# VH-VL binders against q8ixk2r445to577, part 107

Target 1, 133 residues: q8ixk2r445to577
Amino acid sequence: FFGMLQNKGLTDYCFDYNPPDENQIVGHQVILYLCHGMGQNQFFEYTSQKEIRYNTHQPEGCIAVEAGMDTLIMHLCEETAPENQKFILQEDGSLFHEQSKKCVQAARKESSDSFVPLLRDCTNSDHQKWFFK
Short names: E, the ipSAE of ESMFold2; O, the ipSAE of OpenDDE; V2, 0.75 times the mean of E and O plus 0.25 times the DockQ between their complexes.

## First folded at step 5 (VH-VL)

Design xe4 (framework fv_axatilimab; at its last look DockQ between E and O 0.87; V2 from the best seeds 0.00; counts 0 for: pae E 4.7 > 2)
Fold by ESMFold2, look of step 5:
Structure xe4 (fold): chain C 133 residues (1-133), chain A 120 residues (1-120), chain B 107 residues (1-107)
Amino acid sequence: as target 1 above (133 residues)
Amino acid sequence: EVTLKESGPALVKPTQTLTLTCTFSGFSLSTYGVGVGWIRQPPGKALEWLANIYWRDDKYYNPSLKNRLTISKDTSKNQVVLTMTNMDPVDTATYYCARITFGEYHFDYWGQGTMVTVSS
Amino acid sequence: DIQMTQSPSSLSASVGDRVTITCRASQDISNYLAWYQQKPGKAPKLLIYDASSLESGVPSRFSGSGSGTDYTLTISSLQPEDFATYYCQQYDNLPLTFGGGTKVEIK
């Protein structure tokens, strides 16, 4: 799948990645922002290796979760996808992170009006449901 | 200053169609992420959600009332309109409109409400 | 549909009392819960969102807590202006649903 990865429960919010330096895309957090489709910040590919790739720029990035963390961070893609970069987009729309056994949820950043995708215990919440547009 | 105000008939006969208008100021439905919802409250009873409409014209209805409800907006007039068909005495309630921000969250500003009585 | 059960349906309290109201959801709602205050003849007023975040201008004697299915509104020291009906509301899943309300009356 390729396009904007949207949340069901948080109306019209999409995965967004806007690194401060286009030549240093690693190590920054993926956010949620109002879906607009302008530029290349909201376009991702879900691959056969179960990666979520940011590949409209070079070098290509893959979304990862570091051990013990709950934030989604950009890493460089590898020829064989590492376990921390594998997400299962299930038929019901849940986005499951295999290594942690947790689901991606749209969440309000603490004491702010900003939103981010975070790993949380899997539930039936609409905020844990995602689809490509 | 954000304000909302409901307007419409105070009395409706059974089987008639109710049309309510929410007129608001201090925000616009052209603003990204903003919506307006309708909630009703029968006298002495709990609140019941009816419908939401958002800035991109996405519409959501309470499934128990879905075939009776229509919501629409006129962004240039700062208005949202709710239509409810086939009114019955059990629909007697105070009807509120309220603002929603950041998707389907909480209702942060409410109108004063308008009492609608359905009787012969 | 997610059912919201509030307890108690009513209570009597004196000024200065600590008041606790509970709300239970029929499934985990992941802290997508709001609390509203409603005085007779008035519209509801938002007090708390995201289970524990205090809305701007709401006195600090109001607090929200809980997780999963069980949530609590606490008024640490009841004031005369706090006699009202309180409602919880979940916004985790559509349809949006409210609790039955808790009326707080003067003893």
Scores: ipSAE 0.245, ipTM 0.773, lowest interface PAE 4.7, mean pLDDT 89
Fold by OpenDDE, look of step 5:
Parts: C-alpha cells; sequence; structure tokens
Structure xe4 (fold): chain C 133 residues (1-133), chain A 120 residues (1-120), chain B 107 residues (1-107)
C-alpha cells in the first residue's frame, strides 16, 4: 500500500512529514495535515516488513516510536526493520504498533488547531482507523 | 459573523420528498476543514444527526436514514441542500444545519432551525 | 451505534448551586465528546468539545471532565441564564449520536 495515509475519524486528514532540512530528514515528529496530495510530504508506503516508509528522499525514512514516547518520529530505515518501526495495518483499518501494543490515533494537540498521530490504547475509535488513498 | 439559515417547506405530505436548503455566511465550504451538517429534533425529543458534507465533497450519512438522504453543496452560493425521500409523520421535527470546522464532528454554529411537519 | 445515556433526565436547582450532569457512552469514546446548551425555541449552543475544551465565549463556570465511557458537565455556580436543556454528543464513531438530554429547572 502507498499514497496518502488518511484518517477516518478526522475527516480528510493525512499523515504529513515536512522536515526543515531535506538533507536531514530524521528526528522530527510526523503530524497530521489536511490531505492535499501535493508534493512529497504526504506520500507514505506500507511495506512487507511492516514499515511505514517515507521514501521520497534518500536515504529512506521509516516511522518509529521511541522508548517511552507516544509520538511517531522519523528514523532511517534499516535493512531489517527494528521492532520499534513495525506496524500492522489491520483489515478494520486500525494501525497497530507491535512493540508498544498500542494503536495509532488521530489526536488534537493541546490548546491548538493542529493534529498529530499518537499511540493510544486500542479501541473501536474511527480516529484509530486509517486507509491509503 | 458566522450565520446559517434553513429554508424549505413547513408542510410535507406523507411519501413526498423534503428538500431543505442551508444558506450560510461568514465562512466558505471552499475552506479546508470546513463542513456543514444536518441535525433534526422532534418536538420535545432529543437531537438526531442526519448527514455531513465537507469542503471536498466528502459526504456522511446516518445509516438508519442513508437510503433516504442526499446531501449536496453549492460552494459558489454558500448553500448546502438536504433531500429526504418518503417522508412520514414520524419525520416531523425541527431541522437544523450547523457548521463543522477542522474536520471534526462537533458543531460550533447552528441555524435557527426550520420546523417541518409531515401530515396528510 | 454508540448509545449516549445522560443522567439525570431532569434536575431542579437554585441560582448559585453547583450542578453536575453525567453522560455515559456504551463504549470508550476517547474524549471525543461535546456538550451543548439548548433553550426553548432556540438552537443548541456548543459549550465544550473534546470532553474538556471550553468553546470560545462560554463562561468559565462551565467545565467538562471525564474519560473512557464516563463524562461530566459541571456548572460551578448556576446563573439564571443557565436554566436550559443540556445534551452530550459523541463524535468518536459514525453515526454521531446525542444523549437524551438533561433539563435544568428552577427549584
Amino acid sequence: as target 1 above (133 residues)
Amino acid sequence: EVTLKESGPALVKPTQTLTLTCTFSGFSLSTYGVGVGWIRQPPGKALEWLANIYWRDDKYYNPSLKNRLTISKDTSKNQVVLTMTNMDPVDTATYYCARITFGEYHFDYWGQGTMVTVSS
Amino acid sequence: DIQMTQSPSSLSASVGDRVTITCRASQDISNYLAWYQQKPGKAPKLLIYDASSLESGVPSRFSGSGSGTDYTLTISSLQPEDFATYYCQQYDNLPLTFGGGTKVEIK
């Protein structure tokens, strides 16, 4: 699967990554932004290694969850996907992070009109359902 | 100033189709994240969500009424139209249109509502 | 569909009273809950969104709290203009659903 990764509960919001330096794409947080399909900021790929790849730049980036965190951070992809980069996009649309055993949920940043994907306990929330478009 | 206003017939006969128009100002459905929804309220009863439409023409319907509902927009006129087929006396209610922002499903501005009575 | 159960259906209170209204969802709705105030013959007015966020222009005497399936709307000191019917609404899942309402009446 590839393309825009869109949320069901938060209408027309997609995974978005826009690093400040195109030559240094790692270390920043993945956010949610209105789906526009322009540029490379919203193009992601779900691989057979259970990675969510940001492969518009070289070296390729993969979404990871750092220890003790609930945010999605861009790391470099590895030949063998590390445990913290493994996600399961389930049939019901839920995006499950294997290591933390939590689901990716669209959430509002406190006191803002911005949104981010966060790890939360898995529920039947539409905000935890995702699909490629 | 954000305003919404519902318009349509006050009286509909059973089996007929209801057409309601929501005319709004102070915002545009060309703006990203903006949507308009319809909610109804029978006299003395609770609120029931009917349908939403968003700036990119994404549409959502209450499954219990989906086969009877059609929502559409005319961005240039700042209007949203709701049609409901096969009206029945049980559909007698005040119908509201309301604004949604930021892709959410809560309503921050409401029209005054229009009372629709279904009677032979 | 997610059922929203409000309690009580009605209550009597006096000006200055602390009023608490409860809304229970049939499943975890992850704080995707709004509260509305409706006066007779008027449209609902948004008070709280995301369970605890106060809508702009709403008096600070209104507050929302809760998590999971249980949520509360609190009016710290009831004012004359607060006598109305209050509704909760979940937006965690479609279809959107409202509670049955709580009528706050003058004692």
Scores: ipSAE 0.884, ipTM 0.948, lowest interface PAE 0.6, mean pLDDT 95
Fold by ESMFold2-Fast, scan of step 7:
Structure xe4 (fold): chain C 133 residues (1-133), chain A 120 residues (1-120), chain B 107 residues (1-107)
Amino acid sequence: as target 1 above (133 residues)
Amino acid sequence: EVTLKESGPALVKPTQTLTLTCTFSGFSLSTYGVGVGWIRQPPGKALEWLANIYWRDDKYYNPSLKNRLTISKDTSKNQVVLTMTNMDPVDTATYYCARITFGEYHFDYWGQGTMVTVSS
Amino acid sequence: DIQMTQSPSSLSASVGDRVTITCRASQDISNYLAWYQQKPGKAPKLLIYDASSLESGVPSRFSGSGSGTDYTLTISSLQPEDFATYYCQQYDNLPLTFGGGTKVEIK
């Protein structure tokens, strides 16, 4: 699968990654932003190793969650995907982070109009359902 | 200033179709993340959601009423129209339209409401 | 459908009282909850969204809290203009559903 990774619960919001410095793609949080349909900073690839890859810049980035954290951060991809970079996209649209046993949920930043994907206990919430477009 | 105003008939006969228009100002349905929904409230009862429409013409309906409801928009006129078929006395209620922002499903500004009575 | 249960259905209070209204969802709604105030003969007014975010222009005496299935609206010091019916609404899943309402009456 590849394309824009869109949330079912938020109308027309997509995974988005636009680091402030193109020479430093690692360490910044993945956000959610209105889908523009142009790919670029919203274009992701779901790989056979269960990675969510960001291929717009080089070197390629892979979404990860650091131990004890709930935010999705861009890391460098590795030849063998580490456990913190593996997400299972299930038939119901849930995006399951196997290492933490939690699901990716669209969430608003505190007292803000901005949205981010976060790890939360798995529920049948539409805000935890994702699809490639 | 954001304003919304509902218009339509105050009295509808059983089995007829109700058509309500929401006319708004201070925002546009061409703006990303913006939508308009319809909510009703029978006298002395709780609020019940009916339907939403968003800037890219995405439409959502209450499944219990979906076969009776149609929502549409005219972005150039700042209007949203709700049509409800086969009216019954139990559909007597105040009907509200309300604004949605950021592609969500809560309502930040509401119209004054229009009372619709269904009787013979 | 997600069922929203509000308690109490009504309460009597005096100006200056701390008022607490609760809302329980039939399943986890991940803080996608709004609170509305409705005065007699008027349209509802948004008070709180995302369970705890105060809408612009709403007095700071209103606050929301909670997580999972259990949520609370608190009015820290009731004012005369606060006598109204309050509704919670979940927006985690379609269809959108409202609580039955809590009427705050003069004691």
Scores: ipSAE 0.242, ipTM 0.776, lowest interface PAE 3.7, mean pLDDT 89
ESMFold2 (binder alone), look of step 5: mean pLDDT 92; pTM 0.938

## First folded at step 7 (VH-VL)

Design gg1 (framework fv_recaticimab)
Fold by ESMFold2-Fast, scan of step 7:
Structure gg1 (fold): chain C 133 residues (1-133), chain A 119 residues (1-119), chain B 112 residues (1-112)
Amino acid sequence: as target 1 above (133 residues)
Amino acid sequence: QVQLVQSGAEVKKPGASVKVSCKASGYTFTDYFMHWVRQAPGQGLEWMGYINPDTGYTKYHQNFKDRVTMTRDTSISTAYMELSRLRSDDTAVYYCARYHRGLSWFDPWGQGTTVTVSS
Amino acid sequence: DIVMSQSPSSLSASVGDRVTITCKSSRSLLYTSNQKDYLAWYQQKPGKSPKLLIYWASTRESGVPDRFSGSGSGTDFTLTISSLQPEDFATYYCQQYFSYPTFGQGTKLEIK
């Protein structure tokens, strides 16, 4: 799969990666933003290695969760996907992070009106269900 | 042994299309990107684009995006590059090349396919 | 596109000579997050495909003789052949992979 990765519960929002510095593309948090349908910073690929790849900026990034964290951070992709970069997109739309055994949930960012994807205990919430558009 | 084997030489007339194949062996075909690079006689190397064989996603250089189509068939580990509306300045050797380690250098390269475009 | 410039365009040398080829990029190829330079060097003999020599600016590919070395960082890179052998006469290309691939114009190494 590839396209815009949209939330079922937070229906107008898509995965979005917009680093503030074009000379440092990795290391920043993945956010949720209003889906614009144009690809670009909202375009992702889901691979058979269970990666969520981002190629709008170069070098290509892969979404990861660092140990002890619950935020999704852009890292560099590797030849073989490391465990912290593996997400299982289930038939029900849940996005399961294998290493932490948690699911990606659309959530309100602390101290703001913005939204971000975060790791949370897995539930049947529509805020944990995702699909490519 | 990791190897890329390309289809044979082609001679085409202006306005025709050409489709070059690149068969991969010795590794998991879907784990590496396949890029296409051409080299006109006596000239340097020119990147054309790539395909991710896993997802089918393609990215083309702007100079080719209106004429090139890259596809793959995972059942036979083969990538294809089709270039349409050929002109004499498309005469070149066309290479497929694997991106090593997912971090973007080319290894291995196919042996090359010579495409000659003449009236 | 990131522009890659090589010098010289051609060079004549004798077996046993030390040869230096330079490559300059229009922007820094050093990625600060991993401290790596996204630069590779290839060797191409007439009628043959390019062969990878060096990646990450200075890492030799397995099987490449140690007379080949890469150095430099950021925008200025060098390929050195410390003692030329007959099989080294070829065209050499640098390539950046910080963005979509671009190549230098090549340096043809000829027998003097």
Scores: ipSAE 0.443, ipTM 0.842, lowest interface PAE 2.9, mean pLDDT 90

Design gg10 (framework fv_recaticimab)
Fold by ESMFold2-Fast, scan of step 7:
Structure gg10 (fold): chain C 133 residues (1-133), chain A 119 residues (1-119), chain B 112 residues (1-112)
Amino acid sequence: as target 1 above (133 residues)
Amino acid sequence: QVQLVQSGAEVKKPGASVKVSCKASGYTFTDYWMHWVRQAPGQGLEWMGYINPDTGYTKYHQNFKDRVTMTRDTSISTAYMELSRLRSDDTAVYYCARYHRGLSWFDPWGQGTTVTVSS
Amino acid sequence: DIVMSQSPSSLSASVGDRVTITCKSSQSLLYTSNQKDYLAWYQQKPGKSPKLLIYWASTRESGVPDRFSGSGSGTDFTLTISSLQPEDFATYYCQQYFSYPTFGQGTKLEIK
């Protein structure tokens, strides 16, 4: 799959990577923003290794969750995907993070009014259901 | 140069429909979302909706969604905004404006089309 | 919708004056993850379309004179014109793009 990763519950929002410095694309958080499909910040590839790759800019990044965290951040991709970079897109649209056994949910960030994808206990909420558009 | 050129002024009766055109030049038409914004006499700017010229996908503001239709013709790089069941309070200048490469502000804007609705 | 409020509604000033226009949003326009404020400023002269001045709250558009500057974060934003010129008499609008676009009511800058 390649395209915009859109939320079923927060229907107009997509995964978006818009780092503070466009010359340093690694180490910052993934956000949710209105789906537009323009430029490069909303296009992701879902790979056979269960990675979500940001490959429209160089260097190529892979979405990961660091130990003890619930936010999604951009890491460098590796030849063999590490466990913290593996997400299973399930039949029902759930995006399951294997290492933590949690699901990606569209959520409002606690200290701000911004929307971000966060790891949460898996539920059947539409806010945890995703599809490539 | 990047330009948006709109159709000429229209005078309509209440209950009629108006269709405004916006012709793009100087860039790849399908690479940028086209938004529509109106301005009533002496008032501020009001967002109406947008169209993705590549896919034809549209999103309308709730205040207009039952009366507005946005379309495009990629062969002539032209976007259209049709507003039906016109009321006197639809009298306004209607602008098309380009969404700046998905970065969320408007540049450029069309010159505007004055629509007057009167009996 | 996110409500944008501008003050003052109108302002009288003389050439050479420093002018300040304020914009307030009903909710924060800051994405803390990228530290960007989703706010733009436009200038509109009578009979003309709006012209982009500033985006990301403080980034000046190419070709816009350096006397124009934007500042602020979250809910409170300011547009400053450091030394007013005759061509600057216009109406100024702020616009949020944190969600679907909404504009302030405008500030009309008039000759004193």
Scores: ipSAE 0.242, ipTM 0.786, lowest interface PAE 4.7, mean pLDDT 88

Design gg11 (framework fv_recaticimab)
Fold by ESMFold2-Fast, scan of step 7:
Structure gg11 (fold): chain C 133 residues (1-133), chain A 119 residues (1-119), chain B 112 residues (1-112)
Amino acid sequence: as target 1 above (133 residues)
Amino acid sequence: QVQLVQSGAEVKKPGASVKVSCKASGYTFTDYHMHWVRQAPGQGLEWMGYINPDTGYTKYHQNFKDRVTMTRDTSISTAYMELSRLRSDDTAVYYCARYHRGLSWFDPWGQGTTVTVSS
Amino acid sequence: DIVMSQSPSSLSASVGDRVTITCKSSQSLLYTSNQKDYLAWYQQKPGKSPKLLIYWASTRESGVPDRFSGSGSGTDFTLTISSLQPEDFATYYCQQYFSYPTFGQGTKLEIK
């Protein structure tokens, strides 16, 4: 499936990747932004390999967990998805990162009015529930 | 052995539609994108678009966006490309080709399907 | 849309010759994050589908003879056949995959 990946707890916020440089689209943090319903920078594809792909820009990117951190960043997609790029979207809407045993949570970026997805201990919070729209 | 087998040659009138099939075998159908590339007689290769067989997502080249539809049937590992409102300059060999996930190179290619559009 | 230009459009050669085909892109195909050039080369014989020869500008596909080599980076790329064999007479295409795929117009290699 594919579409906008929206948070159940943070009303109106979706996964968003706004490439900072047209010629350097990987390596930056994935953010959350108001859902606009038009795809583009909020359009993602969830694969049977448990990848979250971003194909708005080329080469195609895959969301990954940055080594030693709780942040999600854009990396290049691999032929076989590495463990840091695998997220299990469960029936309850939780997005579980099996390698770390943590869940993706919508959180406010420190000292900012911005929101980002971060890895947190799994809870039954609506801020950890996601769905494609 | 990885193989792509396409449907047989077609002869169509201008204004008609044609649907070409591409059956994959020897690998997991949903692990690779399927692209469509055509070649007019004596001409080079022209990319038309692709489908991700896993998700069903499609991306079409702007020259074909209003006339092409790509679909797949995962139960029989088959991809389809339908081109409507055919013109004489759509006469070409149409290829399906396997693409590594994300942008990459084509390997293997189907054997090609010749589509002739004439009055 | 990245434009690919090949030269020459055709070339006549004899068995044993060294043949060079060039390919130029309208923008750099070097992705700075991984230092790879997103370029492939294909061989097509009459009535047959294209066959992959080289990817990442210089990596030979398994089973491709050593006489085929790719070189170049950024916008300028070359395919070289060091000692032409009878089975090498074909049309050769470069293809970029930095963005949505585009091909050069092809180079037809003919017997002299």
Scores: ipSAE 0.257, ipTM 0.787, lowest interface PAE 4.5, mean pLDDT 88

Design gg12 (framework fv_recaticimab; at its last look DockQ between E and O 0.13; V2 from the best seeds 0.00; counts 0 for: pae E 9.7 > 2, placed apart)
Fold by ESMFold2-Fast, scan of step 7:
Structure gg12 (fold): chain C 133 residues (1-133), chain A 119 residues (1-119), chain B 112 residues (1-112)
Amino acid sequence: as target 1 above (133 residues)
Amino acid sequence: QVQLVQSGAEVKKPGASVKVSCKASGYTFTDYFMHWVRQAPGQGLEWMGYIKPDTGYTKYHQNFKDRVTMTRDTSISTAYMELSRLRSDDTAVYYCARYHRGLSWFDPWGQGTTVTVSS
Amino acid sequence: DIVMSQSPSSLSASVGDRVTITCKSSQSLLYTSNQKDYLAWYQQKPGKSPKLLIYWASTRESGVPDRFSGSGSGTDFTLTISSLQPEDFATYYCQQYFSYPTFGQGTKLEIK
């Protein structure tokens, strides 16, 4: 699977990564933004190692969740995926972060009109359902 | 063995376009990025961009973005780099090079294609 | 772009000599998550493609003689040839792969 990673509940929004400096992609938060259909900063790939890769950078970026956090941030991909970079994409569209035992949910960023993906307890909410477009 | 074989030398006039091919063998073509790097006579190595062969996704260096197009044909395991509106300072050896996902260094390199731009 | 600077631009040496080439990056190439430095060294002989010598700053590629060694971390890196052989006269390049690839300007190793 590859393309724009879109939310079922927040239907116009896709995973988006647009760091301020394209030569420094590590450590910034992945956001949700209106899907534009052009790829670029919204183009991701789900791999056989259960990674969500950001193909725009070399080396590729891999979405990770650091211990004790609920935000998705960009790390560098490695030859063997570390556990904090592994997400299980279920048939129902749930995106399960095995290390934390939580699911990725579309949520409003605090004190803002913007949206971000966050780890939350798993539910059957459409805000926790994702698909590649 | 793993090998990249490039097309032969080209002589072009200013304003023309050149299309260099790079045929891969000995590995799964779609498992590795293909990058293009050039070297002007007596100068160092300059990265131009890459293509992800399985999807066709491309990323070009800003210096080449308006003139370069990278494509591939997965049925024959071949990558292409086309540079348009050639100038005399585009005279260089053009290399394709394989880039492993997660390893991210160049190995192997093609033998190089010499492109000479002169009137 | 991450800027890579090599020193010296050229050097003359004799067979049997120990030679040292330095490479500096404009930002750290050490990724703290895996403790690896994203730095490679290549050898290029006239009319030939570059050949990978060293990756992860200090890991020797299979088939590369043990007289070649890499060291350093963060922003300062060194390639050492402990006992120069006739086939080692070439141009050497460092390359960072922490971001889009950039190369040092090269160090030409010439016969004295």
Scores: ipSAE 0.568, ipTM 0.854, lowest interface PAE 2.1, mean pLDDT 90
Fold by ESMFold2, look of step 8:
Structure gg12 (fold): chain C 133 residues (1-133), chain A 119 residues (1-119), chain B 112 residues (1-112)
Amino acid sequence: as target 1 above (133 residues)
Amino acid sequence: QVQLVQSGAEVKKPGASVKVSCKASGYTFTDYFMHWVRQAPGQGLEWMGYIKPDTGYTKYHQNFKDRVTMTRDTSISTAYMELSRLRSDDTAVYYCARYHRGLSWFDPWGQGTTVTVSS
Amino acid sequence: DIVMSQSPSSLSASVGDRVTITCKSSQSLLYTSNQKDYLAWYQQKPGKSPKLLIYWASTRESGVPDRFSGSGSGTDFTLTISSLQPEDFATYYCQQYFSYPTFGQGTKLEIK
């Protein structure tokens, strides 16, 4: 899949990546923002290696979750996808992180009216359902 | 050698459908998106949409959404574009093209398939 | 859709001439996070498919002669051929890949 990765429950919000340092894409958090399809910051690719790639940039970024964390952070893609970069986008729309055995959920950021994707125990919530547009 | 080889020229009547094939070789077919672009005689290039071969996901330009279907057969590394309810202004050369690293440029292109729609 | 406007629509020139083709986009193609302009240039000869010349606005594809160069940023871009050769007579297209692709209408370069 390629496109904007949209949340079913948090209507009209998409994965968005906007690193503060344009010379360094690694190590910053993926956020949720109103879907607009401009500027390439909302375009991601789901690959055969189960990666979520930010690949309009070189070197390419891949979404990862570091051990013990619940936040989605940009890492460099590797020839063989590391375990912490593997996600399963299931037919029902759930986005399962293999290493942690948790699902990606749209959540409100503490002390803010902004939103982020976070790992949570898997449920049937529409806030854990995702689709490409 | 990365190569895209398309099916041969077609002559169709208005109202018919056409299905163009694009066989890929020299690279891992499922790792790259395949796009379709057409060019009417004496005109510029018009993007139609793409397919991601590993999952079958498609995205179509709004001008073609109700008439175009893009498919693939991963066992033979082949993409297909079918355009239905043909009109005379669908007369064009239809190209498949591999996108280069995400929403980037097209390289390589297929050799093109001429579709002529006439009564 | 992002609209791409090329100028001129056609051009007559002689072998050895310097040629400039411009392309304007309806939206900025510069992604400030990576400082890249999402613009490509293609060459198309009659009866042939387009061939990539330039990507990222100014980066020459492998095997493309150094007489071809791209410049510009944001909304305004230029393809320059510094000394025309007989094989350069073709139609040239700009294309944006900032979003779903769109192309300029083309510039036909003919021998004078």
Scores: ipSAE 0.008, ipTM 0.539, lowest interface PAE 9.7, mean pLDDT 86
Fold by OpenDDE, look of step 8:
Structure gg12 (fold): chain C 133 residues (1-133), chain A 119 residues (1-119), chain B 112 residues (1-112)
Amino acid sequence: as target 1 above (133 residues)
Amino acid sequence: QVQLVQSGAEVKKPGASVKVSCKASGYTFTDYFMHWVRQAPGQGLEWMGYIKPDTGYTKYHQNFKDRVTMTRDTSISTAYMELSRLRSDDTAVYYCARYHRGLSWFDPWGQGTTVTVSS
Amino acid sequence: DIVMSQSPSSLSASVGDRVTITCKSSQSLLYTSNQKDYLAWYQQKPGKSPKLLIYWASTRESGVPDRFSGSGSGTDFTLTISSLQPEDFATYYCQQYFSYPTFGQGTKLEIK
């Protein structure tokens, strides 16, 4: 699966990553932004290694969850996907992070008008449902 | 054995186009990126861009973006690099090179294709 | 682009000599998560394709003689040939892949 990773509940919002420095793509938070499909910032792939890959850049970036955090941060993909980069995109649209045992939910960023994907306890909320478009 | 075999030498006039092929064998073509790197006579290595064989997604260096087109035919495990509006300074050996995800090097390389641009 | 600067551009040496080539990057090539430096070294002989010698800054590719060694981390890297052999006269390139790939300008190693 590849393309824009769109949220069902937060209509018309997609995974978005736009690092301030193209020579340093790691360490920044993945956000949600209106789906536009015109740039590399919203192109992701769910791979056979259970990665959410930002594969429009070289080297490839892979979404990771750092210890104790509930935000999604861009790391480099590795030959073998590390545990904190493994997700299960389930048939019902839920995006499950294996290591934390939580689901990715579209949420409003604190003290902001922006939105971000956050790890939360798994529910049946449409804000935890995702699909590639 | 993993190998990349490129098409033969080309001689072109300024303004023409050249299309170099790179046939892969010994591995799953769609599992690796294919990069193109050129080397002018007596000069260093210059990265041109890459293609993702499974999706056909390409990324070109800005210096070539308006003149280079990278494609692939997965049915025959072959990558192509076409360079248009050729100039004399495009004279170089052009290499295809395999890249695997998460690794920071190229291996293997094609044997190279010499492209000569002259009036 | 990350700029790779090699030194020297050329050098002459004799068989048996110890040779050192330096490569500097405009920014760190160390990925802190896996503690690897995204730096490789290649050897290229006239009329031939580049051949991978070292990856992850210090790991020798299979089949590469142990007289070749890579060292360094961050922004400063070194390729060392402990005892130069006749077949080692060639051009050497460093290459980074911390970002879109770039190469050093090369170091031509000639026989004295």
Scores: ipSAE 0.725, ipTM 0.900, lowest interface PAE 0.8, mean pLDDT 95
ESMFold2 (binder alone), look of step 8: mean pLDDT 92; pTM 0.928

